# VH-VL binders against DNA topoisomerase 1 (topA), part 7

Target 1, 137 residues: DNA topoisomerase 1 (topA), of Thermoplasma acidophilum (q9hm08r4to140)
Amino acid sequence: FRIIIAEKADAGRRIAYFLSGGQVKSHRAKGTSYLEFEYNGSKTYLIPLSGHIVEADFESGYSDWNKIDLSDLIDARIVKNIKNKVAYQTLQAFRGKVEEIVIATDYDREGELIGVEALDIIKEGKEEIRRAKFSAL

## First folded at step 1 (VH-VL)

Design pb3 (framework fv_ponezumab)
Fold by ESMFold2-Fast, scan of step 1:
Structure pb3 (fold): chain C 137 residues (1-137), chain A 121 residues (1-121), chain B 112 residues (1-112)
Amino acid sequence: as target 1 above (137 residues)
Amino acid sequence: QVQLVQSGAEVKKPGASVKVSCKASGYTFTGYYIHWVRQAPGQGLEWMGRINPNTGDTKYAPRLQDRVTMTRDTSTSTVYMELSSLRSEDTAVYYCARSPDYYGSEGMDVWGQGTTVTVSS
Amino acid sequence: DVVMTQSPLSLPVTLGQPASISCKSSQSLLYSDGKTYLNWFQQRPGQSPRRLIYEVSNRDSGVPDRFSGSGSGTDFTLKISRVEAEDVGVYYCMQGSHYPYTFGQGTRLEIK
């Protein structure tokens, strides 16, 4: 299945509504809300992150998200302390179980770091990784 | 040829508002943040805030946040900075400047020519 | 707000000699991503500022290699290895690690 990481709950709901044609299921996982819908024949989970999941020191491979291949970004080293345990556990539960990871966080420093944090938690290195822009929605 | 071209000089009375424009060309407008920086006569540089032209998201300097508004028009690749409730101490040259919106390179690499705003009675 | 303090404020230099400007921040500029967002700008008389250095030590395209930046944490330096007449102007450091972004007060470089 597919996971989409969004930065805000309102943005995430707009994305889910648009992609699903209005058929969205809401879930809670011990206080973390996330959305489920079908898109292009694949079950899709959209997880809105209301801020950083970890406090991180970060080394290389990320300075220019718009100009770097996302495959290069996945090699970035992150040293972390868990800040949002519920969000972390929710993302970790999807590790190794997804075919595609879509980063739909804002194209600014905060959004890109949140996206990198989420990727580090979910990825095993075999997923298709995509960066998606939904600012017009 | 990347350039930012600003609107012309303004003379305003205290209490009025001023709206300065900054027109971008030669690059992808939505790919770069636009900052506003001002400089009072004989003084240093003061950061006023920035706008993400892609999303419309803004971040303002706390001292100015109740008087400054930044907007953009993607159809004309133009950013606007409006400053209200003008005071004599707002007399300055106002600059727009571009910085990358990607993480790790937030420094203003291309600047407009500046717009002189004079506030006097 | 992060206070940026430059020294000296006035820097008279002889043509062909080296020049050095210090910039100190009131708190560390090391960001959570492991990067340090310290920039240096030059403003020639009557002109807009021009960025010389970004992320402490990286030179912008077209900036002569006689300009170099260094430092870490709270202490930063801009060096000009051999001052030329065109270098006259005011130099500013700027931090982009903490909102609101802040500039140093400026160092005026003049030929003596």
Scores: ipSAE 0.000, ipTM 0.507, lowest interface PAE 15.9, mean pLDDT 79

Design pb4 (from pb1 with heavy chain S98R L99E Y100G G101T E102Y P103F Y104G W105Y Y106S L109Y; framework fv_ponezumab)
Fold by ESMFold2-Fast, scan of step 1:
Structure pb4 (fold): chain C 137 residues (1-137), chain A 120 residues (1-120), chain B 112 residues (1-112)
Amino acid sequence: as target 1 above (137 residues)
Amino acid sequence: QVQLVQSGAEVKKPGASVKVSCKASGYTFTGYYIHWVRQAPGQGLEWMGRINPNTGDTKYAPRLQDRVTMTRDTSTSTVYMELSSLRSEDTAVYYCAREGTYFGYSFDYWGQGTTVTVSS
Amino acid sequence: DVVMTQSPLSLPVTLGQPASISCKSSQSLLYSDGKTYLNWFQQRPGQSPRRLIYEVSNRDSGVPDRFSGSGSGTDFTLKISRVEAEDVGVYYCMQGTYWPLTFGQGTRLEIK
């Protein structure tokens, strides 16, 4: 099947209803919602994201600030922190199950980064990756 | 601190099955895939398969697909790898390894390894 | 399966000198997302493997900057600018672009 990643719930819902002609099934699990429909002969799931899923941060690795050498902080490790656990787990559940991943986030810097974050969670290395732009009134 | 702690060494006879455990701690267990990699004495690394702890979905190396089974128990944050119909060629150290989410399909933490010896 | 070939398989090196390991893949590791999933691992005697490099050239946290990765397509290199005693072990490249995941044969680095 296909998975579509959209930016923001409203945009995702509009895309799903437009592509499906209004024949959409809504799913909700523990605060997560996503949409299911048929498009171009394939079962399609659309997951709307409200923002970044992961934030990068420096790992301090210290217990007593007064005893830390500044040179040690220059080599501090960067740790990826999961910002949205529910979105992360929902995307993780689709990994290995999809044949096509469509990134339908905004074409600006933030939208590209959100799309890349979602892609890194879902892909396993043989999926077809497609970038799509939707403009609906 | 992220840790993957594996079960102890096993000695099995040809034809038997072995089940190795890998207990995770220090992170959200359901958020990261767990892979299994083995290493025969003096040989290189061989990928065996992976499990998604959130869904239980698995993907196995084609050559092992008929003999390997991976499962998990979310209540104990433990992944299991069972290999059946053991042969002498299955003698190896078996590792579990966590797949890092944004580090490009790579293993960021490894278990200490479990030695499995198959002999008559 | 994608075949990963390392050279040399045995690498004797003098302390403080540079070392270089080659890794070649049977097909391009460039994925359709524009990323190349080539990783390097170090395995010290009797220990579990440890990740050094991911996505060709990104150093893992805690890995000294004397380790560097480079390459593209099918040809990749791991370099150690100044070998230290603790670097003794076997180094493996691994591709993550295609299923199944595959490793090189390993390069044994030893002090002479």
Scores: ipSAE 0.006, ipTM 0.546, lowest interface PAE 13.8, mean pLDDT 80

Design pb5 (framework fv_ponezumab)
Fold by ESMFold2-Fast, scan of step 1:
Structure pb5 (fold): chain C 137 residues (1-137), chain A 122 residues (1-122), chain B 112 residues (1-112)
Amino acid sequence: as target 1 above (137 residues)
Amino acid sequence: QVQLVQSGAEVKKPGASVKVSCKASGYTFTGYYIHWVRQAPGQGLEWMGRINPNTGDTKYAPRLQDRVTMTRDTSTSTVYMELSSLRSEDTAVYYCARGLYDSTGYRPFDYWGQGTTVTVSS
Amino acid sequence: DVVMTQSPLSLPVTLGQPASISCKSSQSLLYSDGKTYLNWFQQRPGQSPRRLIYEVSNRDSGVPDRFSGSGSGTDFTLKISRVEAEDVGVYYCMQGTYWPLTFGQGTRLEIK
């Protein structure tokens, strides 16, 4: 299935309703809400994030956090400090279960970093990674 | 070898449009953003916007948003920047430059094209 | 927009002497992750810009050790410990913390 990471709950709801035609199921996992719907023949989960999930630094030689190339991120060694335990656990529960990860966070520095943090929690090396913008709704 | 090769110089009249190309080679085209930065004669650098070649998604500087359009062709690894309603103050050298996933945070503008001179005169 | 102000705008320097360029931002460039996204670029006459420094003080590979960056918050400095003839050109600071991306107006380094 597909997972979409969005910044802000309101933006996430707008994306889910737009893509689903209004047929959305709401879930709650230990205090974190997320949305489920069908889009282009695939079950899709949308996780809205309101801020940073982890603080992360790369060890020497692995400092390129901007790369979305999955092979580069798999080989990176990261020291993590978890800031939002509930969001972290929710994303971690999807690890290894998705075929496609879509980063739909805002196109500014904070949104891009939140997207990379979420991507690192979810990815295992087999997923297709995409970046998308839905601001024209 | 990473290279960004831009199209040749353009001379346009006020009110016309110009479309500049930037052909990428030596890396995975869809893995990196392409930014456009311009420089008027004797002046500093101005960021115009960026495109994600993988998705086609764009983000433009507010001052240029209504006149600039960025597109890409993944089959030729080429990014295009079109600027419409040209004025004399649009006379500048236009550069494309590669940026990583977070184009502003860690590794912006690590490789630059050679520049394309656009002259707007009447 | 974040305004980036460089000083001096013109920097004549004698070969072998040190040079220093100041860059000030209209608001703090410290991001919530504890990092400050301030970059320095060099543009030699007739050439495209080249990045020298990213995240305040990190030197790009191939950039000589005589270049160093420092600073925090709103005040940043690029230093050249011993200026060489190849250093002539215009130097720009650039903030990556806020959209849109903004550059300083540039500092022209000349050999006197």
Scores: ipSAE 0.000, ipTM 0.502, lowest interface PAE 15.3, mean pLDDT 78

Design ra1 (framework fv_narsoplimab)
Fold by ESMFold2-Fast, scan of step 1:
Structure ra1 (fold): chain C 137 residues (1-137), chain A 122 residues (1-122), chain B 106 residues (1-106)
Amino acid sequence: as target 1 above (137 residues)
Amino acid sequence: QVTLKESGPVLVKPTETLTLTCTVSGFSLSNPRMGVSWIRQPPGKALEWLAHIFSNDEKSYRTSLKSRLTISKDTSKNQVVLTMTNMDPVDTATYYCARIGYYDSSEYFDYWGQGTLVTVSS
Amino acid sequence: QPVLTQPPSLSVSPGQTASITCSGEKLGDKYAYWYQQKPGQSPVLVMYQDTKRPSGIPERFSGSNSGNTATLTISGTQAMDEADYYCQAWDSSTYVFGGGTKLTVL
């Protein structure tokens, strides 16, 4: 199946509605809400994240991230402390079960970092990774 | 430009503790994308992974040897240290340190040191 | 404990294709990596993530990984390719190496 990572619950709901044609199921897992629907013949889960899941620590040699884009961050191993334990546990439950991961967070730096945090938790190495923007929904 | 160099070679007596130092150049041990592993190879035998360490002090050890192994780093000196207790003649091997790249949720050894011979005998 | 099995030896003539196999349960569900080691020298990464070639490794090296078997293929094999080849996989945050294959080019 597919997993979509969105920024903000309202944006995530709009994406799910658009892709599903209105046939969406809502779930709660240990305090985290996520959406389930069918898209293009595949079961799809959409998880909205309102902020950072982990707090990244960078030693002085790596405090400047201005030149890093999403492709560079996808394969980085970020020094981290778990900040949102419930979101972390929800994402971890999908690890190893997903064929495609879609990052639909905002195209600014904070949205990219949130997307990378989610990828780091879910990705096991052979999943297809896509970046998407739904700016006019 | 990236180099790793092991200390030694060394001779160790049975029951003694082995200490090896890996000095790195061309990258920082503070780099969150990079780690260092120790891997050994007994004469004429296969490669055997022993331990790794990453910038955040995340460590892992070969399960069968875990009670004997300690890995640590000194970021200011660009050094990674492996300690192995209760050495036995069967631990005689070439010991390598190697850089671990973390890429696309996979880990592999992209640069290797020259290796150092550790001989365990009385 | 996952085990990676390689044939202990393989012989080819110069110009022939060498296919070195690495077998493990559901290995195709993991990434495979390959290292070349010449006598008295350190291992050198020659293939990563099943099919990707590091900078400096000749185009005649290629890889595949499906089902239970990963394969390193060397087309137009040259005398300089004579070496031990080790496969490696990452499994549950540990690293597993195969037993190695001695490639002889004669």
Scores: ipSAE 0.005, ipTM 0.508, lowest interface PAE 16.4, mean pLDDT 78

Design ra2 (framework fv_narsoplimab)
Fold by ESMFold2-Fast, scan of step 1:
Structure ra2 (fold): chain C 137 residues (1-137), chain A 120 residues (1-120), chain B 106 residues (1-106)
Amino acid sequence: as target 1 above (137 residues)
Amino acid sequence: QVTLKESGPVLVKPTETLTLTCTVSGFSLSNPRMGVSWIRQPPGKALEWLAHIFSNDEKSYRTSLKSRLTISKDTSKNQVVLTMTNMDPVDTATYYCARIEGYSYPFDYWGQGTLVTVSS
Amino acid sequence: QPVLTQPPSLSVSPGQTASITCSGEKLGDKYAYWYQQKPGQSPVLVMYQDTKRPSGIPERFSGSNSGNTATLTISGTQAMDEADYYCQAWDSSTYVFGGGTKLTVL
C-alpha cells in the first residue's frame, strides 16, 4: 500500500477526495486522524500534518532549496525533540509496512523539513519514495 | 564522462597511516545528490565497504574500523580523501572509490582501484 | 554486524541458467544490488534495487528478492558471464557486501 504525507489537514482532505473520487474512510480512534481510500488499484493512507512533528532543522549545507532533490531529503540528518507525540506514534506505526511514500508537503523550506521529519519516522529503506505537488489544486 | 581515479599504488609500513585520494571528473562533489565511498578488496577475497561521504559532508564508516578511518573531501579540487591509521599486513588490498547518486542508489561508477601493500 | 551469505562457487554449461543466491535475515525488506567483477577489473553494476537492470546490461540478467534471499538469475549463460558476482545491501547507514560467488562457465 501507499502513504501520502500532507502538510495541512484541509489540503490533505482535498487531495484524498480528488484522488478517490469522493470515497474516503476517516480514522480517528488512535493517534493523529488519517484518511484511507483506493487509488489506481492501491490502498492509500493519507496523513495530514498540522505542522512540525519535532523541533528539527537540517544539518548545514542545505541552504539552497532549489538544489535539494528527493534523495537529499531522504539522506538528511535531523536533530530533534518530539513536539507532537501523537503524530509521531501514528507515523511510527506505519514504519516498515508500506511500499510507497509520497511527500505532498509544500515546496518551501518549512514544507520540505516537515517531509523529512515524516520520512525519518516512517522509512525503513525499501520504500519507493516520491515527491508530489498538490498545492496548486 | 564520469570517472573516478585513486592515487597510488602505495607501499605502507606496519603501524603507519595510509592516505588515499580519489579524484572525480564528470560530476561535482557540490552536487547535493552525490556521494563517494571507499571499498577495499584483499587479494582473492571479498569486497569490503569502508567509508562514505555525501556532498553535505555527512559521513559514515564501517563499524569495526571506524576508530581508524577518516573520510573527507575538497570540493574545489574534486577530491575525496581516505585516511586509515595503524596499518597492518592484513590491510593489504586493492582500494576502490565509487560513487552513488542519492539514497538507495547503486555504486554506478568505480575507479580502477589502487594496490596498497603493507609490509616491513 | 549483519552478514550476506553467497555460495563461494557455481558452475554451469553454456546456454544453461545460473542462479546466484544472497541470503541475509529479512533481506527481502531491503534493496539488493549486484556487481560483476572480472579478473584485474573493477566491479560493474549489473542489477540494482532487486529487479532493475542498468543501461547496457542484457535482458538475460534478472533479479528477485523476497524473505531472506535475493537471487541474480542469468538465463542462456555465455562464456562472457564468467566472473565473480557480489551482492550488496543497505544496512542502517552502512553498506554490506556478500562474500562473492565465482561463476564458472564450462
Scores: ipSAE 0.005, ipTM 0.519, lowest interface PAE 15.0, mean pLDDT 79

Design ra3 (from ra1, 14 letters changed; framework fv_narsoplimab)
Fold by ESMFold2-Fast, scan of step 1:
Structure ra3 (fold): chain C 137 residues (1-137), chain A 122 residues (1-122), chain B 106 residues (1-106)
Amino acid sequence: as target 1 above (137 residues)
Amino acid sequence: QVTLKESGPVLVKPTETLTLTCTVSGFSLSNPRMGVSWIRQPPGKALEWLAHIFSNDEKSYRTSLKSRLTISKDTSKNQVVLTMTNMDPVDTATYYCARTYDLYSGYAMDVWGQGTLVTVSS
Amino acid sequence: QPVLTQPPSLSVSPGQTASITCSGEKLGDKYAYWYQQKPGQSPVLVMYQDTKRPSGIPERFSGSNSGNTATLTISGTQAMDEADYYCQAWDTGSVVFGGGTKLTVL
């Protein structure tokens, strides 16, 4: 199936209703709502994010970088803290289960970072990754 | 130096509850990219993953055993605890705890404890 | 949970290439990991994310993963490589191990 990441709930709802022709199921996951519908014969989940899921905390002083041997996603001077635990858990539950990930966040710097954060949580590295702009919807 | 050490060995009677403690050293259970998994290996058989826990208390369990398993951590003691209810002789195995890296693209278990023998018999 | 199938045993002569396979439906859509276990010892991670070697693992170890099959390849096999080898894959909420392959170096 497909997953679409949108930046705001309002934008997400507009995208879902446009693509589905109005046939949308709403789900609530402990403060994070997401939408389910069919598009082009594929089950699609749309998750609107209201902000950052993880924050990069800049480490000061002596770094434990030498202990992080296997992670290719951690900068030597940065530790990531989970800012929105519910959103993180919701996205993590889709990890390894999707064929296509569509990033539909705003094209500004903030939206780009939110999209990358979501992608890092969901992707296994084998998915089709698309970037979409729905400003005309 | 990173080390993990399981409690035990343990002799358990059928229907009793197993409790194992993993004591970690050389890394923090508060590290957002690290967690701890429990894996078991019956004598002469394959490895079986049981559960994992991350710094944010996010937990996962082997689906077929999740009703019997509980994983928790005490960050102040550097310990992760696995509880398994209703033990049966088929649960006899060497139980391991292992450090688990969350790579956002999968889980790697890079440092393992020495293992502890759990024997279930009457 | 998906099943990962490995041949139960494999024999090679010193200096030969050992090719240990791990098969599972759409395994190439997931990352594969490999562990080496010698008698009486804990497993050691020898390959992660299909193709990457941990620090300290010799470069004669390599990996691939495509379609339904992941492969751990040991070139120039040495007596010290004799061990049981387990593949592992991760899916959301579940980790699965293969049945293991006993590599004998004769």
Scores: ipSAE 0.005, ipTM 0.522, lowest interface PAE 14.2, mean pLDDT 79

Design ra4 (framework fv_narsoplimab)
Fold by ESMFold2-Fast, scan of step 1:
Structure ra4 (fold): chain C 137 residues (1-137), chain A 120 residues (1-120), chain B 106 residues (1-106)
Amino acid sequence: as target 1 above (137 residues)
Amino acid sequence: QVTLKESGPVLVKPTETLTLTCTVSGFSLSNPRMGVSWIRQPPGKALEWLAHIFSNDEKSYRTSLKSRLTISKDTSKNQVVLTMTNMDPVDTATYYCARIPLYGDYFDYWGQGTLVTVSS
Amino acid sequence: QPVLTQPPSLSVSPGQTASITCSGEKLGDKYAYWYQQKPGQSPVLVMYQDTKRPSGIPERFSGSNSGNTATLTISGTQAMDEADYYCQAWDSSTYVFGGGTKLTVL
């Protein structure tokens, strides 16, 4: 089946409505939602993302250098700060289960980075990857 | 101020069709981040979700009642309509419309509720 | 249909802590929501997404959700908290409500 990644919730819902002719099933859990419909004979899931999913950082407890015992830094870990845990987990659940990934985020720098973040989570290496532009929806 | 108000109260005979209207104020039905749900509560029993509709006309229904339910909206009138066919005495309940955020899975503002009585 | 189980009633003394539970298979993997309903009134959202309090809801209300059990905790319980409390979650096909807990403050 196909996954479409959209940058904004309203844009994603417009795309799903347009492609499906109005026959859309909504899935919701832990504050995230994604849409299911059929398009061109394939089951399609559309996941709208509202901004970046992940960023990397050091554990926040070590941000104040003057208050930290240096021996504690030996045990410090680099933690990926997941900005949208539910979106991350939803995308990860689709890893290895899809045939086509369509990136429908904006064609600006932020949209490109969001698309790359989603691809890194879903892509296993066998999927067909497409980029789509839905102008004037 | 966000408000929702159900039409009614209504007395319905068994086998007839129920039609309820929810009029919303303080937000637009064209707002892509908000939708409207219908939820009912039989006397002394738990809440039961029935249907929702969002700005793009995405609709969803309780599976067990889907064949009996239709939800629609008139954005220009700021109204959501629920239709339920083949009413039975067990459908007697207070019917609420409530706002549902697009990614919230919860109901943040509720109408006052309207009593629907199904009897002969 | 998935089910959410709540104790039908709970009694506490004024000033004591009330803990209202909601049980469901792997409920901790889902968000839990809580509504307060007084006789003749509409439900009021008092807790959303496990731990978040809507504006206007007193600080003495808190929530948790892990494993199979979500809990609404009311510290320093007051007479005004006497009501029916319903938990709610989304589960694949629908929005599921618990059977409700009648909280009595005596």
Scores: ipSAE 0.006, ipTM 0.526, lowest interface PAE 14.1, mean pLDDT 79

Design ra5 (framework fv_narsoplimab)
Fold by ESMFold2-Fast, scan of step 1:
Order: C-alpha cells, then sequence, then structure tokens
Structure ra5 (fold): chain C 137 residues (1-137), chain A 120 residues (1-120), chain B 106 residues (1-106)
C-alpha cells in the first residue's frame, strides 16, 4: 500500500478527502491520528506530523536547503535524537510494509526536514519515493 | 548475543565520587536506534532512572540529581560511563545499565547490576 | 517529576487472576511498560507498549492502559510468577518507574 506524509493534521485531512472523494477512515495510535482511504487502486494511509519526530544533525555541506532536493537528503548521514515517541512508534509500524511513500510536507526548511525524518523511519529500500505538492487544499 | 556488564562492585566513602562503566556487546553505541540508561535500586526499594545517553551524544538526567550526574560514552570501546559526585549512604544501591531499543521504546536488555555501597 | 503509583503488595492463590495497577496523570496518553524482577535477578521486560508481549512471555500475561491507569493482568497465576512487578512510562525527557508491586502466590 501507499503512505502519504503530511505536515499538519488539517492539511492532511483535506488531502485525504480530496484524493478519496470523501471516503476516509480515521485511526488512532496513542495520541497520533492517521487516515486510511483508497486512491488510484491502492490502499493509502495518510499520517499528519505537526513537528519534528526526530531531532537530526546533518553532515557539513547540507546546510543550504535552497539547493538540496529531497532525494539527496535521503542518502545524507543523519544522526538522530528521538523527540516524539508516539509519532516515531506510529511511523515505525509501517516500516517495510509499503510500496510507495509520498512526501506531502511544505517546501520550506521545516517541511523538508520533517519529510526526511519520516522517510528514514519508514523506508527499507524497495519503496518508490515521491514528492507531491498539494496547493490550495 | 546482546550483553551489558557493569563494572564493580565498589565501596565508596561519603563525599567521594562514584564512577561506573557499562560495557556493551552485540550492538553499537553509534547505532541511532539504540541508547543506554543507568537505573539504580536501593536494597528492598524501587527502580530509579538516573540518566540516558543517545547515539549522537545527547544526554538526559533525573532532575533531582542532575547536578551530581554525568553520563558519557566511548563508542570505540563500547562503553558508557556514569559519574556521580558527593556520594551519601542513601545512594547505596544496585546500579544497572540497560539498553533502550527505540523501535519498541523499552529497556529490552539489562546488565546484571553492580552493588555500590557507601560507608565510612 | 511525574509519579506512578502501584499497590505495594498483592496476594493470589495459584490459578487465580492477578491484576496489578499503575496510576498516573494521563497515563493512558503514554505507553506503559512492565518489568518482572525475581530476588537477586535483573528486571525482565514482560509487557511493552501497553498490550504487547515480548517473545517468550506466556499468553496468560496481558495488559491495558486507559485514562489514568495501566494494568498488568496475569491469568491462571502460577508459582513461578511470584516476583516484584514494576511499571514504567516515558514523559518528554524523563523515564519514570512505579514503586513496584510484590506479587505473592500462596
Amino acid sequence: as target 1 above (137 residues)
Amino acid sequence: QVTLKESGPVLVKPTETLTLTCTVSGFSLSNPRMGVSWIRQPPGKALEWLAHIFSNDEKSYRTSLKSRLTISKDTSKNQVVLTMTNMDPVDTATYYCARMDYGEWSFDYWGQGTLVTVSS
Amino acid sequence: QPVLTQPPSLSVSPGQTASITCSGEKLGDKYAYWYQQKPGQSPVLVMYQDTKRPSGIPERFSGSNSGNTATLTISGTQAMDEADYYCQAYDSSTEVFGGGTKLTVL
């Protein structure tokens, strides 16, 4: 199935309702909510994140976010500090279970970092990774 | 497979500084999914968390004791060190180091514990 | 610092159900963990993330956590279950252990 990572709960809900035509199931996991729906023939889970799951330290050379795309960050050496136990556990439960990961966080520094942190927790190496921008939702 | 082993046992005089070393095997202290805590247990009493160290060297301490505690690691030696200053007889306890796997957020492996006795 | 309260002792007969509670403010919003400790031994994880059993822990162990109270339930209690049981939870940057419950089986 597919996972979509959104930055905030309200943005995530709008994305889910838009893609599903309104047929959305809500799930709860110890204070973290996520959404389930069908899209383009695949079961899809949308997980909204309201902040950094993990505090990350980057290798030198990755400080200019304007010049770094998300695919370059996937291979960066990141040293992590876990900051949100509940969000981390929710994401970790999906590790190795998805065919496609879609990052739908904002195109600013905070959104890019949240997307990279979520990807690193979920991905195992076989998944198709995509970046998506959902404007005016 | 995975093991943790505390140094000691040790006898400490009041006002002196305690130093304990935890040697780990079966995992790396540079692994970002793993961390190590120090936890103590006075004779016949409850477990008390003292300090934790993450792979990136970030540290956290029990608030009431943080002025006395220092946790550090040497990843090349697979060792985590706890230092506690100004020891008092009430600090007499079995001291454990324990691994936390951030996948489960549990203390899944514990050392055997080491007895620290504080007396004159 | 948050406090987790456990009854200091609990006695059951063999075959009876033991229910060990752990209480704390909004504990149900956090994951609860349980450790078993026998005399002279290190603690052993017996329940993680409220309801999940580690490999090797018998099916008669179960857990729950809602509101302010987490519970470790041992069905058909056996003599080998006699031990001290500690709950544990994480709050922000702090790990907190309960005071422990001594379970006596006869």
Scores: ipSAE 0.007, ipTM 0.546, lowest interface PAE 12.4, mean pLDDT 80

Design rb1 (framework fv_narsoplimab)
Fold by ESMFold2-Fast, scan of step 1:
Structure rb1 (fold): chain C 137 residues (1-137), chain A 120 residues (1-120), chain B 106 residues (1-106)
Amino acid sequence: as target 1 above (137 residues)
Amino acid sequence: QVTLKESGPVLVKPTETLTLTCTVSGFSLSTYGMGVSWIRQPPGKALEWLAHIYWDDDKSYRTSLKSRLTISKDTSKNQVVLTMTNMDPVDTATYYCARIYRGSYSFDYWGQGTLVTVSS
Amino acid sequence: QPVLTQPPSLSVSPGQTASITCSGEKLGNKYAYWYQQKPGQSPVLVMYQDNKRPSGIPERFSGSNSGNTATLTISGTQAMDEADYYCQAWDSYTAVFGGGTKLTVL
């Protein structure tokens, strides 16, 4: 099936209703709402995001920058922190189930980063990845 | 140890409704990422996927048979039920239930299969 | 119209390499799965997501998937590998199986 990632709930709803001709089913997962419909013969889920889901951070062993040897920085690990646990879990539940991932976030820097974060959570490497513009909706 | 077992075998008359139950053990139907699928195989023919249901009650059906199929689960009984209406002799097959894992969405454990014969 | 095409049969001698193909439009953009079925038995998963082996499947089994063709390769084929092999992929929200290949070992 297809997943569409939208940046905001209002934009996501407009996209879903436009693509489905109004034939949309709403779901809720402990505070995370997402939409289900059929488009071009494929079951489609639209998940609206309202900000960054994860952010990179250094392991606690490297948190004191005044005491870090430069050679030790090569051994530093980047740990991704989950800012929105429910959204992260919802996206992870779709991992391995989708054939197509559509990124429908704004084309500015923040929208691009949100789209990349969601893609990183969902993709396994074989999905068809598309960008979509819906500013005209 | 993971096991799945289909009910039956079953003899069905043309136009009647088939009901099959898959009983699972070794895992919970509410486990994150887990699902159960129904797959059939007519004698000497290929495998044909029919339907699946995931831990969160997400359901999918083979498009050509969608109007005839219903899948449901009862997690407290560890059972998945498939109903198929308006049976025809061409629906004669061995019916399997199989576990799917959404992380890989492979059919990793299969039941023994149950023979469904449709005849008058 | 998603269709997965497999050769209906393949014969190899013990110790030789068997290559079973599965063809479908843009199949390399999807994950391929492989199942082994012996007479009177249920199918067994032998390869998932193109090239990953389940626990218990010998290293002799390997897989690939690119372009329009997925391949299950069995090196040093043994008599116990004689079976029907089915490929499978997802078409949107539905699963599609190939027609199956009967592998005969000698």
Scores: ipSAE 0.006, ipTM 0.531, lowest interface PAE 15.3, mean pLDDT 80

